# Designs tried in a protein design chat: VH-VL binders against q9fz32. Part 9

Target 1, 221 residues: q9fz32
Amino acid sequence: MALYCRDTLIIIFQKLTVADLARASCVCKVWNSVATEDDLVVSAFTAPWRIKELVGRPASVSFWRDNGIWKFAISHRICRGDSVTSLAVKYAVQVMDIKRLNNMMSDHGIYSRDRLLIPISNPEILANTTCYVELDKYAKREVAVLYLEGAPKREQPVPGTNQQSNLSADGKRRLIESLRRSMQVDDGTALYYLAIAEGDPRSALSEFSADLRWERQAGLN
Below, E stands for the ipSAE of ESMFold2; O stands for the ipSAE of OpenDDE; V2 stands for 0.75 times the mean of E and O plus 0.25 times the DockQ between their complexes.

## First folded at step 1 (VH-VL)

Design k2 (framework fv_enfortumab; at its last look DockQ between E and O 0.02; V2 from the best seeds 0.00; counts 0 for: pae O 10.3 > 2, placed apart)
Fold by ESMFold2, look of step 19:
Structure k2 (fold): chain C 221 residues (1-221), chain A 123 residues (1-123), chain B 107 residues (1-107)
Amino acid sequence: as target 1 above (221 residues)
Amino acid sequence: EVQLVESGGGLVQPGGSLRLSCAASGFTFSSYSMNWVRQAPGKGLEWVSYISSSGSTIYYADSVKGRFTISRDNAKNSLSLQMNSLRDEDTAVYYCAREDYYDSSGWEYFDYWGQGTTVTVSS
Amino acid sequence: DIQMTQSPSSVSASVGDRVTITCRASQGISSWLAWYQQKPGKAPKFLIYAASSLQSGVPSRFSGSGSGTDFTLTISSLQPEDFATYYCQQANSFPLTFGGGTKVEIK
């Protein structure tokens, strides 16, 4: 009756791949109960990569059924001077792989975000690390992310849009709309440049122009 | 009225160092990108360096990379150019120039220039 | 780098003459071009932005045209104060680059 004993099934199932656990979960009620236990599923998910710890719970059950390398990513903090091209060189990955992972239509999307997901070129980087299950708002998917600088900091509000005491709410809306049209970017990008410009729309346009000139030069060397 | 006043030029031997300053007034300095542009005696204009309004983005001409450092202090309305390892070919009048964004179809252009300060590198 | 080539390098002209200066970019820069005037011992003066738009306070005898790679500055009737060196400058990408200049001299 070993096949119906939960303790025996746990010993057997803790050695299975995520694919084999999924198959085992379809056999009967007892096998389903054991094959879907959190600690077994997390262990099967992390073991091929030797991940020390996986923090967070995904919203989708299907998250656990594929632990291929594309389920994981480095969360890179965007610094001034970064471009998709420069990051592709830095991490030894293809530009198109960065763009696909981040749901990017163009290189200009980088202006709107604090962090960019980078595909993992060397899986050994995952060994003995802590990964975080996060829903990335730009990629629109759940990803197990690695932070090379350590645990993530809490996201702070963009302070520039509400700093000016003289602007009416309508004046601020008109300003944001003007910037979006002038820069031909999404709301997030316009707000990013307005934030680094501390609410100064002239400075926001200047910062944006400088980044566009930089990006035009990325491939001329 | 917009004013840009350069200072700090002088005579320096090859390999020497010099620091240029540009004092800005009559506009909100922190809202504008700034540039250094130089002109050798009897020659044309050469762009040297750019710094964005916040100071977060900086570019240099290839001829000065690694030797010159642009910086700004928005609290003091001051732009600076630290010039190291000076060469004979760095001899020029150095201008401080403001960029402004002119319309939705165009980029920034140099709308105001200082009077210039002269740097002479001579052995 | 985008090279800017001005032609001619020098023009001898009389008051009242029509003067045309050309500027060619080594690659397309759309209309992202400026023109400057510089008199001896003075800083450059901003004349034209976006290839054809006249800066406020610049006399109407100045005009600019062109897009892509080929641009012109025209002075319709040369005045005594227009004897100077004129520079084009591309604003498209870093490094920002100037043409070599065109000196407009008294004939």
Scores: ipSAE 0.022, ipTM 0.550, lowest interface PAE 8.1, mean pLDDT 81
Fold by ESMFold2-Fast, scan of step 1:
Structure k2 (fold): chain C 221 residues (1-221), chain A 123 residues (1-123), chain B 107 residues (1-107)
Amino acid sequence: as target 1 above (221 residues)
Amino acid sequence: EVQLVESGGGLVQPGGSLRLSCAASGFTFSSYSMNWVRQAPGKGLEWVSYISSSGSTIYYADSVKGRFTISRDNAKNSLSLQMNSLRDEDTAVYYCAREDYYDSSGWEYFDYWGQGTTVTVSS
Amino acid sequence: DIQMTQSPSSVSASVGDRVTITCRASQGISSWLAWYQQKPGKAPKFLIYAASSLQSGVPSRFSGSGSGTDFTLTISSLQPEDFATYYCQQANSFPLTFGGGTKVEIK
C-alpha cells in the first residue's frame, strides 16, 4: 500500500551516490534547501507516523526497507512487581506479542532485564514524539524505540560500541536477588540454579521449573 | 535532579483521618516503586508501606494494616497515603522514599527521600 | 518479622577516630542490608547497600562488612560532617525493618 510506494523510493535513493542525490536536489530551484540522502531516508521513514525526531542511525541499510509499525517499540523500564501479563494489560497488547518481540523463553526472564520492549498497538502514540534507533540485544535487531519517560542516558546503548556482557559482583548479586524473588526460594537455591545455568537467568528459571515439575510428579511436593 | 516533596501533615485527634501526598519530580515516577517510612519524635525509622511502579503490588506494616491505604497516580507523578483511625502511636514525621532501581529488579533500599511531613495525633 | 538490633545506641568520638557500628539480624538475611546516615532535622541519606557496596558519591572512609546475621559499618577516620545517627535496614523480606539507630556524637 502507501508504505510499499515509500519503501520503493527509499530503495531507489539508497542505491544512488551522494553526488547523484546532490545533483537531483539541485535540479528543482523551488526548494529553499538541498536535501541529502540521509534527510530523504529519515523523512520517508518518519512522516507516515508523524514522528518529530529520529535519533541515531541503523548500522544495516535493510532497516530502511520498510517503515511498518513493527519497526517501533516502547521501551518499558522494568520495576519490581511488573510481569509480562500485567504489562500486556497496561499497554493493551498480547502477552505472546511481547514474548516474541523480546525472544522470551519464559515470563520470569523479565526479572533479569533492565528494560522490556512493548509492541505498538495504537500508532497515534508515535505522533510528535522522539524515537531512538537502537540495537536491542534481546530482540536481536534494530528497533526504533519510544521512551515515554525520556531516554535513559546511562542505560542507552552507544551506536558502534562493543557491548560488554560480563557482570560485576554487584550485577551478580542483583541477578541472584531477582531469581530468589522470582522462584520464591532462598539465596543458596537461587545461586545453585544460576550456577548450573552458567549465569543465564532464563536457563536457571527453566531448570528450576523442570525440577519443580519432577518433584510434583514424584510426590515430593 | 530527583525531588520528593511531602504535604498533608498536621494536628489531628485520635480516631481522625489525614491524607498525605508526595509530589515527585526529576525522574520517571512511573518506573519506580515507592515507600512511606515514618519516624516518631526522638525515635528510629519505621517502614510503613510499599507500592510497586504500576500500583499492582502493595504491602503494609502490621501496625497500619486495615487503617492506611497507599496509592499512586503516575499521570500526576504523585504518591498518597490515606490514614484512617489514627492513634497516638502514629505521631511521626512521614517520609516519602524512592526504591533504588537498577537493572531488571528494584532493590528494597531507599536512594532518595523527601523532606518529611509531620503528623501529630493528640487528644 | 526480622528484628534488627544496633549497638551501641550512641558513641562519642573525636575527628580522626575509627568508629564501628554493629547491626544484628534476628535471622539470616544474607547480604540484603543497607546503611543510612541522618543528620538532625534532615531526611536519611543512602550510604551502603548489599552490606558492603558504597553508594555513588559516598566518601571511601565509609565501609560495610558482614553477612548472615552480623554486620558492621566502619568510618575509618571520622570527619566533622560525619556526626549523625546511622541506621541499618534489612531488605531480605517484608516487612522491611530498621535498626534502632546509633548516634555518633562529638566528644
Scores: ipSAE 0.000, ipTM 0.413, lowest interface PAE 16.9, mean pLDDT 76
Fold by OpenDDE, look of step 19:
Structure k2 (fold): chain C 221 residues (1-221), chain A 123 residues (1-123), chain B 107 residues (1-107)
Amino acid sequence: as target 1 above (221 residues)
Amino acid sequence: EVQLVESGGGLVQPGGSLRLSCAASGFTFSSYSMNWVRQAPGKGLEWVSYISSSGSTIYYADSVKGRFTISRDNAKNSLSLQMNSLRDEDTAVYYCAREDYYDSSGWEYFDYWGQGTTVTVSS
Amino acid sequence: DIQMTQSPSSVSASVGDRVTITCRASQGISSWLAWYQQKPGKAPKFLIYAASSLQSGVPSRFSGSGSGTDFTLTISSLQPEDFATYYCQQANSFPLTFGGGTKVEIK
């Protein structure tokens, strides 16, 4: 009986990792309703790093699957005289790590960019900070971005969920919500499977089911 | 068994206020989005308001926007509709409806409806 | 707002008749359409979604078709219990909107 009490579940789930929350969300509808709460998930993600605030939300479920240090990066605005090497020295990271994070094939690519993402070597830098979840066009991934010089000007259009589906914004939202409930997952996960399925909810459900089967077979659940 | 029971309807003068309630039982209330739908006498169905399972997302019909407030208490399995500045055109039977999904397609629909509560706005 | 035009507004039919109800959306709504049945003095009841029968217990005589803007509900052989008002509803976008209803009455 205690495990069906929302308040009790909240207390318990507040102690869980993001990964565990994801698993919990698949147990039943009651657990799902609690485990998928945005605040709870965000808290679980940020707490290990003592992040003060996380702004924005990822579109991909993979973002929440792990909260390793590689999920975070410093936004560095490129200035005259900057090189990948100089930045590596400045931030005490490896050149190769910068290049990998930013999908750079050559060092000369820096001049075509406005910013570089810098991997974080010291996790303490995240303490009591605000991080922004962004999809970086060069990195081609969602990253929790730390701005050392202040909050980014709101002008970065949240990549409008608008382009891929013939559905209105509201329609898409409803679809995601429906899939979320059907799959008993979070919005990000639902969106991920929908994307893989090229917007077909039935295919999305099929893919999700296949993954669940695989996870069970692999002993991951 | 899933049950939705509306209450709070009655006679009210124009400009008056009413608070409707919907008591839910037989299911995990907090897992479902809820809606209010009304039907004027002898007329069709009109969607009034939507509230997500968590309460974080709310929508209103333009006809009631600014006057009606939808809310829910998941701990009490209760849905509410505060209606202010009532008008004659608000006269209707008000239904609370649960929104669910079709498992195979994920499409959303109103799978359970209450029996409705009658609101009459008259001078 | 998406307007749902339902036709006819009423139809008189006999038991055993084939009844067809049409719902047209003012814009494309993909498959986000549900059909409801309402009997006098009762709350609406979900019937079918778009082109699929969703609910266990819905008689096979009910069928839906359509996508985009044009949808059809068909009762292949009208039964006495089918005399009711039917509504289509789009769930593509807010505000959610219903058709005007089709009253199926006994001839």
Scores: ipSAE 0.005, ipTM 0.508, lowest interface PAE 10.3, mean pLDDT 86
ESMFold2 (binder alone), look of step 19: mean pLDDT 92; pTM 0.940

Design k3 (framework fv_enfortumab; at its last look DockQ between E and O 0.02; V2 from the best seeds 0.00; counts 0 for: pae O 8.8 > 2, placed apart)
Fold by OpenDDE, look of step 19:
Structure k3 (fold): chain C 221 residues (1-221), chain A 124 residues (1-124), chain B 107 residues (1-107)
Amino acid sequence: as target 1 above (221 residues)
Amino acid sequence: EVQLVESGGGLVQPGGSLRLSCAASGFTFSSYSMNWVRQAPGKGLEWVSYISSSGSTIYYADSVKGRFTISRDNAKNSLSLQMNSLRDEDTAVYYCARDSWEYGDYYYYGMDVWGQGTTVTVSS
Amino acid sequence: DIQMTQSPSSVSASVGDRVTITCRASQGISSWLAWYQQKPGKAPKFLIYAASSLQSGVPSRFSGSGSGTDFTLTISSLQPEDFATYYCQQANSFPLTFGGGTKVEIK
């Protein structure tokens, strides 16, 4: 009975990791309703890093599943004289990590850009800060961005081309039904995995399989 | 072997009723959404009704809405179509068909299993 | 409702010919399309998915292409057993709808 009380669930779920919240969301409708609450998810995401505030929301639910240090980056406005090497030294990170994060093929690509995302090597820098969730056009991913010199001018979020699958609501329903069949789960669970897979059924199945493997390893099943 | 077998067809007068059944075998029936599709003599295929694997979601063609009722019994591996207030235009071979999907490079859909059909004739 | 326009309604061809059937949706249906083959007096048979050429049990001479609104079924070399009526079907939204069919006849 206690596990169906919303207030009790909130108290319990406040102590869960983002990953655990995701799992909890698959248990039942009641748990899902609590585990997917925006404030709870944001808190679970920011708490390990002691982030003060997270501004913006990701377009993809998969953003929340990965809350490693690599999810965060410093926004560096490129100045005259900057090089990838000099920035690597400045921020005490590897050149390759900068290049990887920004999808840079050459060091010379820096001159065509206004900013670079810098990976974070010291997680303490995130403590008591405001991070901004942004879709970076070069990185081609959503990143929690730290601005060291001030808040970004709200460039209107380019509506992420949510490749909203050209599927109608009914089409989506049918897809969910098919996934439910494949996964042998309920609709809610199927929907969850489809969401974290950004609408890709194959990816959804893969994620589901990964979770099953994890549960087995953890002795939870 | 995966199989669907329709039954219950026959001759009925306008305004009459029939109940069609579809027996499923060779697969986990409860895992699949099902359809009824009909074909009038010498005509094309017409979708009639859909029911989800759990039975929680149901759709009907406008032509049969309010007159036909789709149902399923997963314990008995059975799909049914109750047809009331039958009309001449309801004369057709009725097929039950299983929904399926595959994923290769893309997501694909199809009704991959069909019964042989049962004939419904509405005539005065 | 999504209307499926299939063309041609009929085609006369000889064994060995290339046959192309087109299906157009009144609105975008992504890849929610299936092709069916029906022989006289028989139930429809699922043939291929919208853009799939590699379905188990389907001869390689059958191929599907297209996305969005325009789809094509191609039989690269018509065989005697391929004389039948072919239907496209969209499953993007309810009501589900079929094309009018294409009868492939022997010339």
Scores: ipSAE 0.013, ipTM 0.516, lowest interface PAE 8.8, mean pLDDT 85
Fold by ESMFold2, look of step 19:
Structure k3 (fold): chain C 221 residues (1-221), chain A 124 residues (1-124), chain B 107 residues (1-107)
Amino acid sequence: as target 1 above (221 residues)
Amino acid sequence: EVQLVESGGGLVQPGGSLRLSCAASGFTFSSYSMNWVRQAPGKGLEWVSYISSSGSTIYYADSVKGRFTISRDNAKNSLSLQMNSLRDEDTAVYYCARDSWEYGDYYYYGMDVWGQGTTVTVSS
Amino acid sequence: DIQMTQSPSSVSASVGDRVTITCRASQGISSWLAWYQQKPGKAPKFLIYAASSLQSGVPSRFSGSGSGTDFTLTISSLQPEDFATYYCQQANSFPLTFGGGTKVEIK
């Protein structure tokens, strides 16, 4: 009666952690059905952090198996002037934690991206917020992300053209590749100059040209 | 409304100094690079200086390098140009201008917002 | 430094005429060129970016073309409000540089 009644199981399971719900889902068909209900799982996942709402459904059920703070991240829109170091200071986290979360090999790769995941150092930032379940293509895992400025808007078409909104990101890649070819350097060198130029290709080219001029004057090449 | 307002122009003798200010409103000032551009009476536009959104990258035209100093205060949404050792050739209307470039907008290179300008006259 | 050479220095035309202004860079700047309109006593107004793309709110009678070193601004049917001086500006690298300007006078 009590152990087979769906309504009774819902009341009991509402009080369980995500780990306990996972255990309960292995008992039998009735328990599995109740323990895997979206409302119960989402509630158990979000309750320890006092998250107001979790939007989106993960592709992998393994996403729900634990809800440690590492499942969450701030999705920071990269602005001109950002560096991994400056963002580490801004968010009170370690540079290596940012790099590990984003699968980054070097600090200089930040300007090949539109957004960067920031680890959460203070879980209180999650309280009373909306988080979005997203597959991050660089981290190659699903993350519950917090947008401090609100969910990202669809990119606008390039003015005066009939182009898709996503062409801004593709245009960025084309411009960076064109800059790399114009400088006739390897990828690492091109990204180095973009990093010291705070992501501005005009500054990157100017700094590169100045370094070449100095080297020619000094006879170093 | 996105707006830039310059101030601090005036009459000054050769060798003197002035500090120009530009107040920004209606946009996230700290996300944009800024320029100063000047125009001598009856002449064309001349770029003077650039400062990145963080303030860490700065460029000057050769004609003003060593005499002018660009700076910004992102907390006060203000851009400044300290002009020292002024010469007759520095007589111009000075505009502050927002660089249209921000990360992700590589197609928009140009100066999309301009102030109305402040006049600097260097005369003995 | 990239010098921008603009021609003609002035042009006199009637309402309805097609007006073409040219701008030449001293070295290749791809398509990274901007055009500005300036009316007497006013700040410049951003017209065209990336050589050929119109800024929002700019009338379709304005068009830009070119790449590399040679660029043009065309006004397909000149209107009375188009009396102004037009400047090109390379957006390729620092130092940023402007053309000398073209004054368009409506007869």
Scores: ipSAE 0.012, ipTM 0.527, lowest interface PAE 8.4, mean pLDDT 82
Fold by ESMFold2-Fast, scan of step 1:
Structure k3 (fold): chain C 221 residues (1-221), chain A 124 residues (1-124), chain B 107 residues (1-107)
Amino acid sequence: as target 1 above (221 residues)
Amino acid sequence: EVQLVESGGGLVQPGGSLRLSCAASGFTFSSYSMNWVRQAPGKGLEWVSYISSSGSTIYYADSVKGRFTISRDNAKNSLSLQMNSLRDEDTAVYYCARDSWEYGDYYYYGMDVWGQGTTVTVSS
Amino acid sequence: DIQMTQSPSSVSASVGDRVTITCRASQGISSWLAWYQQKPGKAPKFLIYAASSLQSGVPSRFSGSGSGTDFTLTISSLQPEDFATYYCQQANSFPLTFGGGTKVEIK
């Protein structure tokens, strides 16, 4: 009977974990209607970590399917003298965990980035904080970001210059096609590695090869 | 004529500094990634550093990380290598080398243009 | 880092001989291998890219083969100007690494 009362269902849903809430939304029409209410989903996502406030919302509802610690990251603004190794020591995390989160092959590309995402080693750091849901261009996913120095002000993206300014549009297309065939990957993968390499095809091939080797060593490929 | 000319080599004491330069001519320097490669007396080739065409992507060999800094000035068609905290094992002929940008059905790399080299001797 | 091992370190040969030089990578590098020729006192000269593709202007007596970890440079009929040291170089990942070199000298 309780399952037919909307007010009772809301109280029940407030007690569910994010995974449980997602499962409940698949049971029936009434459950799905209640489970999609913004306040319930946000509460289920933030409650386990005791987060005070979640600013922003994901573009995809799949973001809410789990609330594991891997959904969260510290935003570290890159400063002179920073390295992946020094940041791993500073934040008490593993170098490979930083590289994995940021889709990095090597630590040499750090200065081409305005920030680096640091994985959460101690979940208690999230307690009573404000996190921001952001799409990170390097991690290629939505992340709940913690700013230790406060959130950045909104700023318009500055259009980057094409590193291969001497190549025509036809030349760029041939280069991407050649990279795709050389790496034995799809167009999107070739474009991704070219983008993280800032248009440098040598770096793109190097980044891809190292990622592939690392994936084999980690048992992911 | 496509050409690379190195300069700045010399004799320096351990712990000292030197700045190497590479002057490019006969091609669009700003369109090519560049390398420094060295060769110790009687030994083989050792890659030292890489810089992308824009200067934004840089790599170093482990033996020189933290001591050497590669840079470029596309307006002046020049490549530089700032060498600090020099050691006896840094004694070598240093070559400036251009990455090939040629591609066809597949994109592959090689260093297609090399300078004559400049000699660095680190000795007390 | 990928280690490149060349064998032999030196080979004595006569004009007209077939010379074979081997290069082995410590890890798979697909076809990301280049070959260079260096004469005493001179800068290296680019010979082969992609393990088997001749750079323009390189004589057809030079050929490269191999993939993965094992690579070979072959000179089908050695000429006087071919006496030099040859180096392989992996282009798969940074740091870039060269083989130790193979000196081709007069028998």
Scores: ipSAE 0.006, ipTM 0.459, lowest interface PAE 9.7, mean pLDDT 78
ESMFold2 (binder alone), look of step 19: mean pLDDT 92; pTM 0.947

